VH-VL binders against q6zmt9r679to764. Designs and how they scored, part 4

Target 1, 86 residues: q6zmt9r679to764
Amino acid sequence: DNLLHWLAEELSEENAESLSSTLPLRRSTIQLIKLKNPDDLTEQIHEFLCFWKKSLPTFTDKLRLLARHLRKIGRSDLAEELKFKW

## First folded at step 26 (VH-VL)

Design bb1
Fold by OpenDDE, fold request of step 27:
Structure bb1 (fold): chain C 86 residues (1-86), chain A 118 residues (1-118), chain B 112 residues (1-112)
Amino acid sequence: as target 1 above (86 residues)
Amino acid sequence: QVQLVQSGGGLVQPGGSLRLSCAASGFTFDDYAMSWVRQAPGKGLEWVSYIRGSGDETYYADSVKGRFTISRDNSKNTVNLQMNSLRAEDTAVYYCAKFDYYEGMDVWGQGTLVTVSS
Amino acid sequence: DVVMTQSPLSLPVTLGQPASISCRSSQSLLHEYGYNYLNWYVQKPGQSPQLLIYWGSNRASGVPDRISGSGSGTDFTLRISRVEAEDVGVYYCMQYLQTPFTFGQGTKLEIK
C-alpha cells in the first residue's frame, strides 16, 4: 500500500508508539512486527497499518477513520495530507 | 453531551413521502457513519440504511431500496432519510443512530413515528 | 444475509438471579484478524435502544460489570450476573460484519 507506506515514512518513533496504542491491534501482532523488522521503523509502521486496514469491514470509511487516529496522536497535518492523497 | 435529535415523520397515505432528519451534536460528526433503524409496532429492530462519514457510500435494506434515500450534510451535522412511495409496512418508529466503525451504534436518537395509512 | 437467532425469546428472571441470552449467526462473525462484529443492545420500556456490548465481549461506555458478552464465530452469549429491576427490556444481538446489518428477534427480559 503506497499511501500507507508514505504515511509510515512521515511518522516518528514516538508517533508510531502513540498510533499503535490507538489502533485495535493485538499486542502480539505489534510485537511480532517489531521482531521481524527490528531496525526498520518505517516497515514496522507500514505493516501494522496494513494489518489494521485489512481488519476493517468493507463499509468502513477507512480514510476518515485513519485521519481520526492521526488527529488523536497530534498529527493533524498528516490527517489533512492523507485526505489529499487518498 | 453526545446526542441525536430527530425531527419529521407523522401520518401519510400510501404512496406518499416523508423526510426524517437527525441533528447530531457533541462529537466530530464526519468521523462517524450514521444509520437508520426502524421498529414496527410490537416488533423487533430492523436496520434500514447506512451512510459513511464522508457520505460517499450508502447502503440500504432490500425492503427500502429504490424508495428511501439516506444523505448527510457534514457542514450542518445532520443526516436525513427521504422516504418515497411509502407503504403500510413502512409504519414504524424510526431511529437515527451514530455508527462507530469499531463499536457499532453507540448513540441513538429519540425515535420518530411514521404511520402509513389510508 | 446473515440470519441472527436468539434464544430464549422470553426470559422471566427473579431479581438477583443470573440471566443468559444466546445468539447464533448463520455465518461466522469472526473477522480475519480476530474481531467478532457482534453487538448487544437493550431497549428498555419507552426508551431508545442502547448499546451494551461491541465486538462480542467489550462493554460499551456506562455498561455495568455485571453485564458481559462472550463467544466467538457463530455462537454468542450475553450474561447478566445478577438481574436488577433496571435490566427489564428487550435485548437484541446484531451483526455488523457486513450489510445488511441484521438483528436477532429480541429477548424480552421480565422480572418474575
Scores: ipSAE 0.908, ipTM 0.962, lowest interface PAE 0.4, mean pLDDT 96
Fold by OpenDDE, fold request of step 27:
Structure bb1 (fold): chain C 86 residues (1-86), chain A 118 residues (1-118), chain B 112 residues (1-112)
Amino acid sequence: as target 1 above (86 residues)
Amino acid sequence: QVQLVQSGGGLVQPGGSLRLSCAASGFTFDDYAMSWVRQAPGKGLEWVSYIRGSGDETYYADSVKGRFTISRDNSKNTVNLQMNSLRAEDTAVYYCAKFDYYEGMDVWGQGTLVTVSS
Amino acid sequence: DVVMTQSPLSLPVTLGQPASISCRSSQSLLHEYGYNYLNWYVQKPGQSPQLLIYWGSNRASGVPDRISGSGSGTDFTLRISRVEAEDVGVYYCMQYLQTPFTFGQGTKLEIK
C-alpha cells in the first residue's frame, strides 16, 4: 500500500506509539510486528497500518477513519495531506 | 452535546414520494457514517440504508433498492433519505443514526412516522 | 444475508433478579483480524433505540456495569445481573460485520 507506506515515512517513533494506542489492535500483534522488523521503524508502522486496514469491514471509510486517528495524535497536517493524496 | 434531529415524513398515497432529513450536531460529521433504520407498527427494527463519511459509497436493504436514495451534505451536517414509489409495507417510524465504524449506531434521532395509505 | 436469531422473544423478570438473552448468527461475526461485530440495543417504551454493547462485549458510554455482553463467533449473550424497572423494553442484537446489517427479532423484557 503506497499511501500507507508514505504515511509510515512521515510518522516519528513518538507518533507511531501514540497512533498505535488509538488503533484497536492487540498488543501482541504490535509486538510481533516489531520483532519481525526490529531495525526498520517505517516498515513496522507500515505493517501495523496495513494490518489495521485489513481488520476493518469493507464498508468502512478507512481513509477518513485514519485521518480521524491522525488528528487525535496531533498530526492534522498528515490527516489533510492524506485526504489530498487519496 | 451530540444529537440528531429529524424532519419530513407524513402521510402519502401508494406510489408517492417523501423525503426525510436528519440534522447532526455536536460531533465531526464526516468522521462518521450515517444510517437509516425503520420500524413498522408493532414490529422490530429493520436496517434500511447506510452511507460512508465521505458519501462516496452507499448500501441499501433489498426491500428498498431502486426506490430509496441516501445522501449527505457534509457542509450542512445533514443526511437525507429520498423515498420514491412508496408502498404500504414502507409504513414505519424511520430513524436516522450516527454510525461509528467501531461501535455501530451510537446515537439515534427521535424518529419520523411515514404512513403509506390509500 | 446473515440471519440473527434471539431467544427468548418474551422475558418476564422479577425485580432484582438476573436476566439473560441469547443471540445466534447464521455465520461467524468474528472478523479474521479483529473483533466480533455484534451490537446490543434496547428500545424503552416511547423512546428511540439506544446502544448498549459493541464488539459483543464492550459497554457503550453511560451503560451500567450490571449490563454485560459475552460470546464470540456465532453465539452471544446479553446479561443483566439485577433487573430494574428502567430495564423494561425490547432488546435487539444486530450484526454489523457486513451489509445488509441485520437485527434479531427482539426480546421484550417485562416486570412480573
Scores: ipSAE 0.905, ipTM 0.962, lowest interface PAE 0.4, mean pLDDT 96
Fold by OpenDDE, look of step 26:
Parts: C-alpha cells; sequence; structure tokens
Structure bb1 (fold): chain C 86 residues (1-86), chain A 118 residues (1-118), chain B 112 residues (1-112)
C-alpha cells in the first residue's frame, strides 16, 4: 500500500508509539511486527497500518477512521494530506 | 453531549413518499457513519440503511432497496432518509443512529413514527 | 444474510438473581484479522435502543460491570450478574461484521 507507506515515512518514532496505542491491534501482533523489522521504523509502521486496515470490515470508511486516529495523536497535518492523497 | 434529533415522518398513503431527517451534534460528524433502523409496532429491530462518513458509499436492506435513499450533508451535520413507494409493511418507528466503526450504533435518535395506511 | 437467533425470547427473572441470554449466528462473526463484530442492545420501555456491548465482550460507556458479554465465532452470551428493576426491557444482539446488519428476535426481560 503506497499511501500507507507514505504515511509511515511521515511519522516520527513518538508518533508511531502514540498511533499504535490507539489502534485496536493485539499486543502480540505489534510485538511480532517489531521483531520482524527491528531496525526499520518505517516498515514497522507500514505493517501496523496494513494489518489494521485489513482488520476492518469492508464497509468501514478507513480513510476517515485513520484521519481520526492521526488527529488524536496531534498530526492533523497528516490527516488532511491523507484525505487529499486517498 | 452527543445528540441525534430526528424530524419528519407522519401518515402517508401507500405509494406515497416521506423524508426523514436526523440532526447530529456533539461530535465530529464526518468521522462516523450513520444508520437508520426501524421497528414495526410490537416487533423487533430491523436495520434499514447505512452511509459512510464521507457519504461515498451506502448500503440498504433488501426490503427497501430501490425505494429508499440515504444521504448526508456533512456541512450541516445531517443525515436523511428519502422513502418512496411506501408500503403498509414500512409502517414503523424509524431511528437514526451514529455508527462507530469499532463499537457499532453507540448513539440513537428519539425515533420517528411513519404510518403507511390507506 | 447472517441469521441471528436469540434464546430465550421471554426471560422472567427475580430481582437480585442472575440472567443469561444466548445469541447464535449462522456464520462466524470473527473477522479474519480482528474482533467479533457482535453488539448487544437494550431497549427499555418507552425508550430508544442503547448500546451495551461491542466486539462481543466490551462494555459501552456507562454500562455497569454487572453486565457482561462473552463468546466468539457463532455463540455469544449476555449476562447480568444481579438483575435490577432498571434492567427491564428487550435485549437484542446484532452482527455488524457485514451488511446487511442483522438483529436477533429480541429477548424480553421482566421481573417476576
Amino acid sequence: as target 1 above (86 residues)
Amino acid sequence: QVQLVQSGGGLVQPGGSLRLSCAASGFTFDDYAMSWVRQAPGKGLEWVSYIRGSGDETYYADSVKGRFTISRDNSKNTVNLQMNSLRAEDTAVYYCAKFDYYEGMDVWGQGTLVTVSS
Amino acid sequence: DVVMTQSPLSLPVTLGQPASISCRSSQSLLHEYGYNYLNWYVQKPGQSPQLLIYWGSNRASGVPDRISGSGSGTDFTLRISRVEAEDVGVYYCMQYLQTPFTFGQGTKLEIK
């Protein structure tokens, strides 16, 4: 997912921690993603987001939901740009 | 506080039309989907329609497909249900509901009675 | 469509006693990569429905801990550890894994 990869590149380590804490992902899933990519923060975030996206029902407005999460962690700038790129 | 206030409804003859409206307040409207659910007199709940936050995607129960249209105006924080070709079996209290993509229908309107009778 | 089946349909309970409602789905409500998309609602006399449980086992805001949801896949249960007068109403399960969203028949809880 190119869009989610872009977003992953724009997030700081602090943002990544905040974002992952707001996403309804299992602790074990998060741990596995980190173990798989121990030295690549961008790829960790990308996989978090990809997994999250796949975990949602098909009727979900995933863009609006992701934007809401970004605003929650103080990245309204990315939320707006995300809507533009989507 | 989060609130949904409904308007519209009433008595109509078979084949007629009605428009229901639901005004939302207390939350970021376009972050959430909206749904309509109805309840025939003395019966259970039946989902009617769903619209995503952006309004770009809608879903309908088979019983109302082709006759009902859900729409939203995010600039006015409103969701509407246009009901055409109404039938006696459409008689029910109609509820609008805020749909959280995780939690489901976490806030409901007060309900509006729609009576279809000759 | 996913068929939701509740039991019992009528549930008379003595105050202070526990209550249990079963909900069965015709297919698994467990998302392939996520949670069980099952809601419990209650409609109290003269009121709109209100959310009790989401994702099968999570209490909605304001719901007391004496009310709980459990189960996974196709079998779910709503439990009230100590029934109070305010618990009188009709309880519904609803799947929201896929459209059309479908409700159970409803279970009418009343005090003996």
Scores: ipSAE 0.895, ipTM 0.960, lowest interface PAE 0.5, mean pLDDT 96
Fold by ESMFold2, fold request of step 27:
Structure bb1 (fold): chain C 86 residues (1-86), chain A 118 residues (1-118), chain B 112 residues (1-112)
Amino acid sequence: as target 1 above (86 residues)
Amino acid sequence: QVQLVQSGGGLVQPGGSLRLSCAASGFTFDDYAMSWVRQAPGKGLEWVSYIRGSGDETYYADSVKGRFTISRDNSKNTVNLQMNSLRAEDTAVYYCAKFDYYEGMDVWGQGTLVTVSS
Amino acid sequence: DVVMTQSPLSLPVTLGQPASISCRSSQSLLHEYGYNYLNWYVQKPGQSPQLLIYWGSNRASGVPDRISGSGSGTDFTLRISRVEAEDVGVYYCMQYLQTPFTFGQGTKLEIK
């Protein structure tokens, strides 16, 4: 969870929009999170990452999957840091 | 393109051992889990084993726990299934499959026949 | 273990007509805050299985629009709007919400 908050702080608004479009999250879930935290982009990002994590079965390698998404949006630097914070 | 090429298999007596191999290409291997599924002659599909991309966690069907070991070598892009204490009921075609965490088993190897007979 | 039950087990279909296969799970496949972890596969004669549908309704890459999946929770359906000769094979549903991953018994689709 602390790792997801760190990541939420490191993502730009553009990164967050790219990531939210590639993660399998419903638009209604994203909108609810925005309504709950209308002035806090970092908390919005953190919450949608938490919902994404909860949507996945326990056998899923969630950190490696997240690193894959980060590389896809052009943030290989964060993907590498994520691996070191493993 | 994604390819899974299997090797190993053959005829063994009950109590014997075999090692199946699956060579992967065309994708970032350690981003994906790998799975083994078997199909006894004339029967349906039965999941056998699963290994996460990192190799840190493995999962097995109850029918093979303690006898089969899944492993991977991410430097060689291979996944293996070590099968020990083989029984007649292990006779099947064994498939390796790429496991995408969202889509499940999305690409399958060609299958390898294992026959356990006295 | 999650038990997957398919019906029918044998499905003779006239070429060009629709086909429908049912799959029922012994427990819900809808992950909390997520999707249904139910896939459909086809195994054509002499071939490895291939993925058709994931998450109950999402078409895998290269799968034609005439093949679709629907349902949620415990009750799922695979539909082929018009059967072609290339559709002959055994169709399996599979759950991957939790280990052990489990398959239905298979439905053999044949052209009559």
Scores: ipSAE 0.606, ipTM 0.898, lowest interface PAE 1.5, mean pLDDT 91
Fold by ESMFold2, fold request of step 27:
Structure bb1 (fold): chain C 86 residues (1-86), chain A 118 residues (1-118), chain B 112 residues (1-112)
Amino acid sequence: as target 1 above (86 residues)
Amino acid sequence: QVQLVQSGGGLVQPGGSLRLSCAASGFTFDDYAMSWVRQAPGKGLEWVSYIRGSGDETYYADSVKGRFTISRDNSKNTVNLQMNSLRAEDTAVYYCAKFDYYEGMDVWGQGTLVTVSS
Amino acid sequence: DVVMTQSPLSLPVTLGQPASISCRSSQSLLHEYGYNYLNWYVQKPGQSPQLLIYWGSNRASGVPDRISGSGSGTDFTLRISRVEAEDVGVYYCMQYLQTPFTFGQGTKLEIK
């Protein structure tokens, strides 16, 4: 959880939009998170990541999967930091 | 393009050992899990083993647990299956497969025949 | 273990006609807050298995739109709207919600 909150603080608005378009979450879920926290981008991103994590089976290497998504959106720097944190 | 090239296999007596290897190319290897699936002659598919991208967790079918060991070398882009205490029922074509955490086993190797017979 | 049951096990079909294969799981494959963890594969004669459908209904890359998947929970269907000669093979459903990953028995599709 501390890793997901750290990451939420490091992502820009543009990063968050790119990430929301690549993660396999329903659009209604994304919209609800935004409505719940309309002026708190960090909390929007944090809830978004937590929901994504809950949607995956236990055998999934979630940290490596997240790093893959970060590279895809152009944040390879954060993907590398994530590797040092797990 | 994504490619999995298998090696190893062959004929071995019951109680013997073999090591299967699978070389990956065309993708960032440690971003994906890897799996082994086998198919006995004329039979269906049976999952054998799974290893996470990091290599930190491994999973096995009950039929092979304690006898087979899956491992990976992310610096060489290889996944291996060490098979010990082989039995006649282990006779099968063994496939390695790239495991995408969303799509499952999406790319498969060409298969390697293992025959366990006296 | 999740038991996967396919029907039929043998499927002779006339070229150009539709085909359907059923797959039933012993427990729900719908992950909370997620998708159905059910895939379809084809193994054509002499070849390795090939992914057709993931998450119950999503076509894998390069799979023609005449092949589709549907269903949710415990009951899933693979449909080929017009069978072509290249569709001959054995079709398997597989669950990957939990280990051990398990396959159906296979359905052999043949042109009659």
Scores: ipSAE 0.596, ipTM 0.891, lowest interface PAE 1.5, mean pLDDT 91
Fold by ESMFold2, fold request of step 27:
Structure bb1 (fold): chain C 86 residues (1-86), chain A 118 residues (1-118), chain B 112 residues (1-112)
Amino acid sequence: as target 1 above (86 residues)
Amino acid sequence: QVQLVQSGGGLVQPGGSLRLSCAASGFTFDDYAMSWVRQAPGKGLEWVSYIRGSGDETYYADSVKGRFTISRDNSKNTVNLQMNSLRAEDTAVYYCAKFDYYEGMDVWGQGTLVTVSS
Amino acid sequence: DVVMTQSPLSLPVTLGQPASISCRSSQSLLHEYGYNYLNWYVQKPGQSPQLLIYWGSNRASGVPDRISGSGSGTDFTLRISRVEAEDVGVYYCMQYLQTPFTFGQGTKLEIK
């Protein structure tokens, strides 16, 4: 959670739109998060990441998978920071 | 051009050891887990083992726990299966597979025959 | 362990006709907050297994649209709308919600 909140603070509005389009989240979940936090970008991103994490089985290497997503949206800098925080 | 090329099979006596190797190319190896699946002659598929992209966690079928060890070398893009205390029932074609955390085992190697017989 | 049960185990079909394979799991494969962790594979004669469907209904890359998956929870179906000669092989469902990952017994599809 601490790491996901840090990440939410580091991501831009453009990053949030890219994540919402590339993370395998249900559309209804995305809509609900935006409705609950209409003007709070950091909280929207944090909730996206939390739901995504909860949607994955325990054997999943979630940090490595997140780094992969960050590289895909153009934030390789953050992907490298995740590696250092492992 | 995603490829998994396997090696290391053969004939071995009961109680013996073999090491299977799987060399990966065409994808970012560290981003994916790897798995081993076996198929006894004329039979169905049986999952054997799984290792996360980082290599920090490994999982095994009960039939092989304590005898088989999965490992990976991310600098060489290889995953290995060390097979000890082999039994006749371990006779199978062994497949390595790339494991995508969303799609599961999406690309498979060509298979390596292991025969355990006196 | 999650037990996967396929039906039928042998499936002779006439070329050009539809085929349907059922897979049932002993536990729900629908993960909290999301997805059915159920895949379909085919093993054609002399080949390695090949992914057809993931998450119960998503076609893998290169899989023709005449092959589809449906179902949720514990009951899943693979459908081939028009069987072709290249579809001959053994079809497996597999769960990957939890370890040990488990396969169905396989369904051998043959052309009559």
Scores: ipSAE 0.593, ipTM 0.896, lowest interface PAE 1.6, mean pLDDT 91

